VHH binders against q86b00r158to499. Designs and how they scored, part 27

Target 1, 342 residues: q86b00r158to499
Amino acid sequence: PRNSLQRAIDRLKNKFGISLKGSFEEEFYLIKKGDNNNSSVASLLNSIEKLDHGTFANYHSLDCYGDILEKITNALEEQGLPIEQLLSESGSGQFEITIDYTDIMEACDRHIIVRQTINSIASYNGYIATFIPKPFDGLVGSGCHAHLSLWDTNDSNLTPDANGECGLSLVNQFFIGGLLKHSKSLTALFNTTPNSYKRLKPFYWSGCNVSWGLDNKESFIRIPSSPFSATDGCSNFEIKTIDHTSNPYLAMAGIIHAGFDGIENSIAPPPPTSLFDQSVLNNQLIPSNFEDAIQSLKENHYLCENIGNDISNAFIHVKLAENKILKELSDDDQILKLLELF
Short names: E, the ipSAE of ESMFold2; O, the ipSAE of OpenDDE; V2, 0.75 times the mean of E and O plus 0.25 times the DockQ between their complexes.

## First folded at step 12 (VHH; framework vhh_rezetamig_d1)

Design s04 (at its last look DockQ between E and O 0.61; V2 from the best seeds 0.00; counts 0 for: pae E 18.3 > 2)
Fold by OpenDDE, look of step 12:
Structure s04 (fold): chain B 342 residues (1-342), chain A 127 residues (1-127)
Amino acid sequence: as target 1 above (342 residues)
Amino acid sequence: QLQLQESGPGLVKPSETLSLTCTVSGGSISSSRYYWGWIRQPPGKGLEWIGHIYHSGNTYYNPSLENRVTISVDTSKNQFSLKLSSVTAADTAVYYCARPRTYGYDSSGYYLGFDYRGQGTLVTVSS
């Protein structure tokens, strides 16, 4: 998988003189282990500190988990991972850590290290860290949002253009056009379990709409606006649908090849969608289940070939088999199984 | 300061090939940030986007002209060119080379908007 991403990186650079940089927002839950050996989903849910729901960046949550979060932060910093932000998310016991953006290969490497570190520190200190997309039906899901930008060989950010649509350069708009064209296939790379699609729901700010737009959290591609840089354009675009069930290398390889197609063929995206435009929110959606997503990928010869036919075929077969097994399990057993993995 | 200048014959016979060159100064066409394109305006009509090219040589053409249009780039000369084959009187227009920045949609597809363009050159198709 890592080699596939390298080939994608080389392809983009060699053909267009463009490189991709990025970072992941790592969302996860921390659960303090109880005194009993009960490992049921209900028991785990009950072990979550009861806080107000729906409150973003709740300082009470940060306070309750202060010690464990400090240990996590220190461990990451000791490994040379520059933390951009640590904040409490909307779910009780849910947090987000973001590492500074870097070259896309390194960003993927960091993504793996961050998750491993958090899991290790949590376990050592009597907690369970879980990166499952939707671990509990009544709680907000967790993703790993990717913030991406295009750069030239002079290390200049190509993404921003004050005169471009949504503050983006034309080349980046074509890149996004490619992403939207391949959005259904990319979903199979981004979301690889049935549980993933419990998180991916319209009106949940999960990016389910095949669209792009400024500050539109319902769009597959969100363009974050900045009041401080409005005159210079927007520095990056965001993909919100990615979760931790993805292989980051294959996900990014898919993104690069999809974007490559956009640039190569000048694929203009549709007009950007406003958050207030309700007409688009129910019109064009990404797949609502893994079977539809993986079928889209199977039929996408362009992505499969460029990612690599062997690795694509292996991915498709393995994930189909895994999903079959997972779907045979009860909801609780599925979560318990996923806890072993994420 | 970026400047674009069109050059080529102002008169072309029917069925022949229209050829124009755009010379760019004050900026490199090898930049990964920008595209380079051709626009024309027939007498009494609106602007029509012909097509554009990236420094890699990748092109996009207006579907209405795709079978007759060829755009090429010469990075060594900092130039890009337009060829339009099998011309008729309908191809009489002022032709502009341009650097696009935005895009829009019309009934024929999408078109590019520009912030820089040449002064334009009139090409007349006549026997």
Scores: ipSAE 0.884, ipTM 0.958, lowest interface PAE 0.5, mean pLDDT 92
Fold by ESMFold2, look of step 12:
Structure s04 (fold): chain B 342 residues (1-342), chain A 127 residues (1-127)
Amino acid sequence: as target 1 above (342 residues)
Amino acid sequence: QLQLQESGPGLVKPSETLSLTCTVSGGSISSSRYYWGWIRQPPGKGLEWIGHIYHSGNTYYNPSLENRVTISVDTSKNQFSLKLSSVTAADTAVYYCARPRTYGYDSSGYYLGFDYRGQGTLVTVSS
């Protein structure tokens, strides 16, 4: 998969002199061992005790997320991964960590290291960190939103244009046009488990609409604005649907080839939409389940060939088999299995 | 510093092909950041986007014209060209080559934005 991404990077650079930079918003829950809140949490903790014959018990840390978050951020900084942003919804136990953007291959490598570091620090301190897309039915799901931008060979950002639609350059609009054209197929690469689709619901700000727009949390492609957007344009765009079930190298290879198709074929995106525009109500949606997403990918010979037919076929077969196994499990056993994976 | 210059015949007979060339100076047509396009303005009317091309040769045309229009690029000469076949009096207009800043549309029409435009050349379709 990492070689597939390198080929995609080389293809975009060789044809157009463009490179992709990005970062991920890493969303996760921290659960203190022995916490009795929320029935899904209790089921999760009970399943871990059956398996491990032990308990992560450090009860005094339950009262102070600041301490565990400081240990996590210090560990990330020591590995050369500077924190751009840390957000907290302390009442829910959900957190977001974003590392500074960089070249897309390194961003994918950082994504893996961030997840590993959070899991390790949490475990050592009596916590469970979970990246499961929808671990708690009554709470907000967890994704890893990708923030992306296009750069030239002189390391100048090609994404902004203050006079462009949504503050974007035309080349970036064509890249987005390609992403929207392939969005249903890309969903198979981004959201690879039945649980992923419990998060991906209309009106839940997950990005299910096949559309784009300024600050539109319901769109597949969100364009973040800033105080400088009117003068300088918008510096990046966001893909909201990606979650931690994805292989980041395959996901980004798909993104690059889809965007390449957009640039090469001058695919204009549809008019942008706003969050509460009536068109959002009637927009095309990404697939609502993995079977439909994977069928779209199977039929997308362009993406499969460019990613690599052997790699694509193996991905499809493995994930379909895994999906069937997950569907036969009880809720408790399904979460336990997902913990082994994410 | 970037300059665009149209060239071609100013008079074309009905049913014939209108052919124009744009020469770019002070910049490179091969830049991946931009595409290159044609617009026109019929007498007393607004601007109409005809189409655009990337240096790779890929094109996108105004749907109302796409069956009659061909845009091509010659990167070795830093030029791009317009051919519009089967012209009628309705094709009489001032034709401009342009470097679009952005391009798109909504259900009401085409958005046309550009940061550089040629001086324009009047093409008259008449017997």
Scores: ipSAE 0.000, ipTM 0.142, lowest interface PAE 18.3, mean pLDDT 80
ESMFold2 (binder alone), look of step 12: mean pLDDT 79; pTM 0.807

Design s05 (at its last look DockQ between E and O 0.01; V2 from the best seeds 0.00; counts 0 for: pae E 15.8 > 2, placed apart)
Fold by ESMFold2, look of step 12:
Structure s05 (fold): chain B 342 residues (1-342), chain A 129 residues (1-129)
Amino acid sequence: as target 1 above (342 residues)
Amino acid sequence: QLQLQESGPGLVKPSETLSLTCTVSGGSISSSRYYWGWIRQPPGKGLEWIGHIYHSGNTYYNPSLENRVTISVDTSKNQFSLKLSSVTAADTAVYYCARPRTYGYDEKTGNYYLPFDYRGQGTLVTVSS
């Protein structure tokens, strides 16, 4: 998979002189290990609520978890991964860690290290860290949103254009056009468990609408604005659906080949949508289950061939078998099983 | 500041080839961020897209003109050019080189188009029988 990503990186660079840079927003829950084992979803949720002292939206949860979060951030910093952001998310006991963007291969390597570090430090300090996409009904899901940008051979950011649609250059719009064209197939690479699709619902800010737009949290592609977007353009774009069940190398290889198709064939994206333009949101969604997503990938010979037919076929067969096993479990037993993995 | 400057003959005889050059200054034609295009405005008519080119050499032409039009790029001179063969009086127009601001989509026709919001001053080309 890592070699598949390298081939994708080389392909984009050799044909167009473009490099991809990015970072992941790592969302996760911290669950205090109790004196009893944490053998049910209800007991896990109770552990979160007890530590939060109620519902927290902002820095209150960060204050309650201060010691463990400081240890996590120190460990990441010691590994050369300085934290750009550490936030308490809107979910009870949920946090987000983001490190600085870098070349996409290194960003994928960092993604793995960040997750491993969080898990290890949490476990050593009496916590369970979980990256399950939707561990708790009624609470916010966890993703690993990818922030991406295109760069030229002079290390200049190609993504912004203050005069472009949503503040983006034409080449970045074509890249996004390719991503949207392939979005249903990419979903199989991004969201690889039945639980993933419990997070991917309209109006959950998960990005399940096949659309793009400025600050649109319901779109597959969100264009983040800044105070200077009107004068400088927008410096990056965000893919919101990716979760921690994905292999980041395979997911990013798919992204690059999809974007490559967009640039090579001048595929403009459809008109951008706003958060309140529900007519577009109602018309196109990513697949609502893994079986439909994987079927789209099977039929996408372009992505499968460029990723590698043997790699794609192995991925498809392994993930279908894994999904079958998980679907035989109750929803709660799926969570407990996934807790061993994520 | 980016500037586009058209150059070429203002008078062309029928059946000959119209040839124009656009010189880009204050920016690079090799940038992968942009397409570079030609538009025209015949007397008493609206703007008509002729075509555009990416720095790689990939071209996109108005279907009504594609059998007569050639657009090329010379990255070493920071220039791109238009050749329109077999001209008639109908090809008399003000010709503009342009860098389109955004690639657009027309939902009514299902076609993608270039809004021509950034262009040179234009040059009148008259085809005189």
Scores: ipSAE 0.000, ipTM 0.220, lowest interface PAE 15.8, mean pLDDT 82
Fold by OpenDDE, look of step 12:
Structure s05 (fold): chain B 342 residues (1-342), chain A 129 residues (1-129)
Amino acid sequence: as target 1 above (342 residues)
Amino acid sequence: QLQLQESGPGLVKPSETLSLTCTVSGGSISSSRYYWGWIRQPPGKGLEWIGHIYHSGNTYYNPSLENRVTISVDTSKNQFSLKLSSVTAADTAVYYCARPRTYGYDEKTGNYYLPFDYRGQGTLVTVSS
């Protein structure tokens, strides 16, 4: 998979002189282990420090988990991972860590290391860290949002254009046009478990609407607005649908080839949607289950060929087999199984 | 250290059943994190995934071989087996048992799905009268 991404990177560079940079927002839950040795889902849920739900950047949440978060932060920094931010998210016991953006290959490498480090530190200190997309019913899901930008050979950011739609350059708009065109297929790369699709629902700010726009959290592509530098355009775009069940290398390879298609064929995206529009949401959604997503990918000869037919075929078969097994389990057993993996 | 070793006859007659066993050492086949599978490489051709089994007994087979393939697991012996019925010359290949990663993470490469990440040394099976 890493080689596939490298080929994608080389393809984009060789044809257009463009490189992709990015970072992931790592969302996860911390669960303090109890003394009862009960490993049921209900028991785990009860072990979550019950804080005010739905509050972003809750200071109280950060305080309650201060010791473990400090240890996580220190461990990441000791490994040379530059932390951009650490935030308390909407869910009780939910947090987000973002590492500074870098070349897309390195960003993927960092993504893996960050998750491993968090899991290790949590385990060593009597906690369970979980990156499951939807670990508990009624609690906010966890993704790994990708913030991406296009760069030229002079190491200049090509993404911003103050005169462009949503503050984006024309080349980046075409890139996004390609992403939207391939959004259904990309979903199979981004979301690889049944549980993933419990998170991907309308009105959950998960980006399940096939659209793009300024600060639209329901859109497949969100454009973060810059209130302080609006005159310079927007520096990056965000994909919200990606979760930790994805292989970051394949996900990014898919993104690059999809975007490549957009640039190569001048695929303009539809008009942007800056605010949530019910009519738009009802018309175009990403797949609501893995079977539909993987079928889209299977039928997408362009992506499969460019990613690599052998790799794509292996991915499709393995994930279908895994999903078949997971679906034989009860909801609770699925979560317990996923806890072993993520 | 996890090791996989194939064993079985290297010669099978046409229309008979090919039978191989994989012995796993340095790890338990009862792990809930892994599948145990078989792949093959015919002479001059690429690798082909045959199928795999979960420790519970749930199986997945390549659709191209599904009707002829049976994979089973023996947790007491820490082994799993392959049976391929009605063999022809086209089934001549080097056969490998393998442990592909499940989704989640790979501690070394981040590779989740390549069926040959962990495999045995391989055994040649020739179909000939």
Scores: ipSAE 0.005, ipTM 0.232, lowest interface PAE 11.6, mean pLDDT 86
ESMFold2 (binder alone), look of step 12: mean pLDDT 78; pTM 0.772

Design s06 (at its last look DockQ between E and O 0.01; V2 from the best seeds 0.00; counts 0 for: pae E 19.3 > 2, placed apart)
Fold by ESMFold2, look of step 12:
Structure s06 (fold): chain B 342 residues (1-342), chain A 129 residues (1-129)
Amino acid sequence: as target 1 above (342 residues)
Amino acid sequence: QLQLQESGPGLVKPSETLSLTCTVSGGSISSSRYYWGWIRQPPGKGLEWIGHIYYSGNTYYNPSLENRVTISVDTSKNQFSLKLSSVTAADTAVYYCARPRTYGYDEKTGNYYLGFDYRGQGTLVTVSS
């Protein structure tokens, strides 16, 4: 699949002189292994639920996780992965690490290393790190949001235009138009397990609306603003739905080919939406389950052919078989199985 | 650990501007994952949503109040504020700052019912001459 991404990168560069840069926001939970050494995810979830109901948030502050987070960040920096941001949600045990953006192939390689490093450091220090999209029904899910931007052959950022809609250049708007056109098919590449779709619900800030907009957390494509957006434009755009079940190389190959279609065919995105706009209620949604997402991908001959028919067919067959097995498991057994994988 | 605390005058004269500040501690207002908002409860009535602000400055207001409401953010002080102009006795209420979360979408009515996962203790503001 790395070779498929390289072909996509070359296609965009050769036809339009455009390269993609980006980074991932890596969301994950750290779970301290219990004193009783119980390995059941159900037992872990019950322990956390018991604590959270009364006092867990006040007890588990950033200083409780400070040592493990410092070890993680030091290990990432020693591997040459410059951390842009580390955030924590008080009391939840969820954290977010963002690495500085770079060429998209390297960003995908870094994504793999970040996950491996977090898992290794957590394991050696008595923690379980989980990247499962929705490990806890009552807590926020985990994604790996992609921040992306388009660059020319002179290494100038093509994404911003202060005079453009949402502060974006016209070429970037066409790229987004392509992404929205293919969003249902792309969901099969981004969200590859039944658990993924427990996270992808309206009003969970997961980005399941087939729309785009400035700071719109419910949109498939979010445009982050800054105090300088009015004078300088917006420097990047964000895809919020991607989770850690995705193969980053296939996900980004799909993104590039979808955006290529948008530029090549001048596909304008619909008018942008705001989070509280009544028109958001009428927007289409991405598929609510993997079977519908994979069916959309199967019918999308454009994406399948450009990614590679052999690769696409193999992906479809393997993931359908895996999803069938996972769906036959109880919710707790499914979590246990996913914990082996992510 | 996250705490929200309202501050400001408890008495405001009619036609003047009500001004409140919410100080956030135990968390950062600059988080890209959250909105920060104001609600109020008039005496003997239910809660009324006033508006929200994203840390970048984007605001969303209750249409019934939007002509009179300004919500602003100061990320350097980890604070956000409410100004409600041209107040009348009808604006007498307990005012809360909050971190909003949507609780759901009712497919039959097409409406949202909003809620909050964190809320301040509230401050009574009385509008009287």
Scores: ipSAE 0.000, ipTM 0.138, lowest interface PAE 19.3, mean pLDDT 80
Fold by OpenDDE, look of step 12:
Structure s06 (fold): chain B 342 residues (1-342), chain A 129 residues (1-129)
Amino acid sequence: as target 1 above (342 residues)
Amino acid sequence: QLQLQESGPGLVKPSETLSLTCTVSGGSISSSRYYWGWIRQPPGKGLEWIGHIYYSGNTYYNPSLENRVTISVDTSKNQFSLKLSSVTAADTAVYYCARPRTYGYDEKTGNYYLGFDYRGQGTLVTVSS
């Protein structure tokens, strides 16, 4: 998978002189272990509810988890991972860690290290860290939002343009056009379990709408507006649909090749949607289940070929088999199985 | 300040090739940030996007003209050029070179929309025997 991403990176650079940089917002839950080593899903949920009743950016939540969060942040910093922010998220016991952006390969490497580190520190300290997209019914899901930008050979950010649509350069608009064109297939790379699609629902700011726009959290591609640099354009675009079940290397390889297609063929995106538009949500959604997503990928010869036919085929077969197994499990057993994997 | 200037013959015979050059000054064509394009406006009609080129040589042509259009770039001269073959009276228009900043397709109307921050003054090319 890593080699596939490298080939994608090289392809983009060699043909257009463009590089991709990025970072992931790592959302996860922390659960304090009880005295029972075999905790049911219900038991885990109860543990969360008792420990934290916080909301988005709640300082109380940070206080309750202060010790474990400090240990996590120290461990990350000791490994040379520059933490941009640590936030309490919307769910009780839910947090978000963001590492500074870097070259896309390194960003993927960091993504893996961050998750492993958090899991390790949590376990050592009597907690369970879970990166499951939708671990509990009724609680907010967890993703790993990707913030991406295009750069030239002079290490200049190509993404912003004050005179461009949504503050983006034309080359970045074409890149986004490619992403939207391949959005259904990309979903299979981004969301690889049935549970992923419990998180991916309209009206939940999960990016299910095949669209792009300024500060539109329902769009597949969100363009974060900059209150401080409105005159300079926007420095990056965001993909919200990615969750931790994805292989980051394959996900980014897919993104690069999709974007490459956009640039190569000058695929203009549709008009942007900055505000919630119910009509758009009803007609242009990403796949609502893994089967539809993976079918889209199977039929996408362009992405499969460029990612690599062997690795694409292997991915498709493995994920189909895994999903079949997961779907045969009860809801609780599925969560327990996913806790072992992520 | 960036300036674009069209140059070439103002008269072309039917079936011949229309050739124009755009000279760019005040900025380099060798940039990964920008595209360079050609637009035309026939008498009494709206603007039509012909095509554009990236500094690497990657091109896009309007499908309506794709078979007849060639756009090229000369980074050493800071120029890019347009060739339109097999011209007819329908190709009579004011031709502009431009630096596009946005290019979109409206699916509802079926129309393309264009935005650019810099454009040449335009040159009239008449196709006549």
Scores: ipSAE 0.847, ipTM 0.939, lowest interface PAE 0.6, mean pLDDT 91
ESMFold2 (binder alone), look of step 12: mean pLDDT 80; pTM 0.800

## First folded at step 13 (VHH; framework vhh_rezetamig_d1)

Design t01 (at its last look DockQ between E and O 0.78; V2 from the best seeds 0.00; counts 0 for: pae E 4.3 > 2)
Fold by OpenDDE, look of step 13:
Structure t01 (fold): chain B 342 residues (1-342), chain A 129 residues (1-129)
Amino acid sequence: as target 1 above (342 residues)
Amino acid sequence: QLQLQESGPGLVKPSETLSLTCTVSGGSISSSRYYWGWIRQPPGKGLEWIGHIYHSGNTYYNPSLENRVTISVDTSKNQFSLKLSSVTAADTAVYYCARPRTYYYDEKTGTYTLGFDYRGQGTLVTVSS
């Protein structure tokens, strides 16, 4: 998978003189282990301090988990990972860590290290860290939002343009056009479990709508507005649908090749959407289940070929098999199984 | 300061090929940020986008002209060119080279158009026998 990403990186650079940089927002839950070895999902849920689900950046949550979060932060920093932010998210015991953006390969490497480190520190200190997309039905899901930007060979950010649509350069618009064109197939790379699709619901800021737009959290591609948008444009675009079930290397390889297609063929995205365009949200959604997503990928010869036919076929086969097994499990057993993996 | 300048014959006979060159100064055509394109305005009509090219040589053409249009780039000369074959009187227009910056959806026409921030002064090309 890592080699596939390298090929994608090389392809983009060699053809267009463009490189991709990025970072992941790592959302996860921390659960304090109780004295009772009963590892049922219900037990785990009960171990989570009940907080207002609508509260973002809850200081109380941060306080309650201050010790473990500090240990996590220290461990990451000791490994040379530059933490951009640590936030409490919209849930009891849910947090987000973001590492500074870097070259996309390194970003993927960091993504793996971050997750491993958090899991390790949590376990050592009597907690369970989980990166499951939707670990609990009544709680907000966890993703790994990718913030991406295009760069030239002079280390200049190509993404922003104050005179461009949504503050983006034309080349980046075409890149996004490619992403939207391949959005259904990309979903298979981004979301690889049935549980992933429990998280991916309209009106939950999960990016389910095949669209793009400024500050539109329902869009597949969100463009974060910049305080300097009037003068400098927007510095990056965000993919919100990605979760931790994805192989980051394959996910990014897919993104690069999809974007490459956009640039190569000048694929203009549709008009940008706002949060008020309910009609668009209802009519054009990413796949609602893995089977549909993986079918889209299977049919996407462009992506499969460029990612690599062998690795694509292997991915498709393995994930289909895994999903079949997972779907045969009860909801609770599925979560327990996923807890072993994520 | 970026400057674009069109050059080429102002008169072309019917059925011949219109050929124009745009010379870019004050900026590199090899930049990965920008595209370079051609626009025309027939007498009494609005602007029509002809097409654009990327420094890699990748092109996009207006579908209405796609079969007759060729745009090329010469990075060594910091130039890009337009060829329009099989011209008729309908191809009489002021031709502009331009640097597109954004893609716009025109709700009135239901089509997409490219916006630009820089363009040349334009050159009149008349198709006449």
Scores: ipSAE 0.866, ipTM 0.946, lowest interface PAE 0.5, mean pLDDT 91
Fold by ESMFold2, look of step 13:
Structure t01 (fold): chain B 342 residues (1-342), chain A 129 residues (1-129)
Amino acid sequence: as target 1 above (342 residues)
Amino acid sequence: QLQLQESGPGLVKPSETLSLTCTVSGGSISSSRYYWGWIRQPPGKGLEWIGHIYHSGNTYYNPSLENRVTISVDTSKNQFSLKLSSVTAADTAVYYCARPRTYYYDEKTGTYTLGFDYRGQGTLVTVSS
C-alpha cells in the first residue's frame, strides 16, 4: 500500500509537476476503563457520561481530561510531532488532534504514529481511545478529515486563486472534478466497515453529498474560507468522509489517481453548492453501505489498475469477507470487536 | 506583466491549414498553475472557444472543431501554437491566444464556458481563394 502511494505521487509529479501536501484531523473518544472491564457498549457510554457529569457539569469536562490530554500532547511533541490544534466539544468525551501539514507520504506516516501514540498513552493511563466511526448512536461520529493542497516543483502552493471558483486555481478545480467523478469508488477506500456507514448520513456534517462548495460541511469536498480568501484565494480543500478504518496509503493513492484523471481530462466539477441552498437536498449521495461502495470500486478499472490490480483485488476480497463476519454480530458486539482494531 | 502575442499568416487558402503561434512574455508557459488556449471571434458573432493545452502536452478541444484542431507547446521558446486543418470561409475570424482561469456554468444555456483573465490583442485570419 505504501508503495502504491509512492507510485501515485511519482505519477502526478512526473506528468504534471504537481505534489500533494496534507494533514489529518484525528477525531477520537476517550473512555475511562471501568470496574466492569468495559465489556458492553452501555458500560462504555456510562463511562463517558460519568466523567462528563459532576457537581459542575460541562464547564469542567476538559479539567477531567486535562491530565491525559497533557500526557498525549507531550508524547506527540517528544516524537517530533508538534500539535497544531487540540479541540474538544464541551462535555462530549470526543477530541480532535491536528498535526501541521506536510508532504502526503509523511502525512500518512504521521497519521499512523499519532493513532499509535494516542492509543498507547490512553491505555497506560487507564483509558481506551477509540477511533470507531460511530461508536455511540446518540453521539457524533469520528472521522479523520483530510486537508489537502497542490504544490509545484518550486514549492509554491497551486491551490489558491482569488479569481477562481471558490477561490481555487483551475488546476485544483479539475483535480476536484476528478475526485467527484470517482467519489463512489473512493468511498470504498475511505469507509471500510458497516459501522462507517452509520456516520455517513445527510445533515450530519459527514460530507456524503457528491458536491463541493465554500464552507459546505455537507459536501464531499469542502473549501475552507479564511479572512484572506477574497484577496488571496483558498489555500486548501477538505475531504470529510475519510475515517480511521481506511488504510491511509490506499486512500491517498486513490485520491491522487482520481485527481490525476481530472487534470488530465480537464474534468469540470459541477457548480458548487452552499450548505443552506435547497440544491443540497437533491444532490446525489455516496453509497449508503459498503457493498455498494465496493461494487463501484470493483467496476472502476481505472482506479484498480493504477492502485495495482493485485492490491485492489486483495482489498476487495478481504474487506467483503470482514464485512460479512461483522454483520453477523449484533450492533453492540460489532462495536466491541471494532474496539480491538480502532 | 503577462503578455500574449499572436503571430502567423493573415490569409489562408480554403482547404489548407491555418497555423498560428502565441509567444508568452512576463510569465512561464511551463507553470503548473495555468492552461493555455485559443479562442476566435467570427465576423458579427461572439467569442468561440477552440481549445486549450497544459504544459505537459495534454489538450482539450471544442467538440465542434476537435477533428481539425491541434494545439501544441514549445516550452523552450515559451510558445504554444494552433493548427486548424481543412479551413473554409467559415473559419475567417479574429484569433486570440489566451490563458483560461476557471470553468463557469451558464445557467441560461446549460453549458460550461471558459473564463479568461488574459488574452492577446488578436490577429485577423481571412480564408479566401
Scores: ipSAE 0.455, ipTM 0.792, lowest interface PAE 3.3, mean pLDDT 86
ESMFold2 (binder alone), look of step 13: mean pLDDT 78; pTM 0.767
ESMFold2, look of step 15: ipSAE 0.377; ipTM 0.758
ESMFold2 (binder alone), look of step 15: mean pLDDT 78; pTM 0.767
OpenDDE, look of step 15: ipSAE 0.837; ipTM 0.933

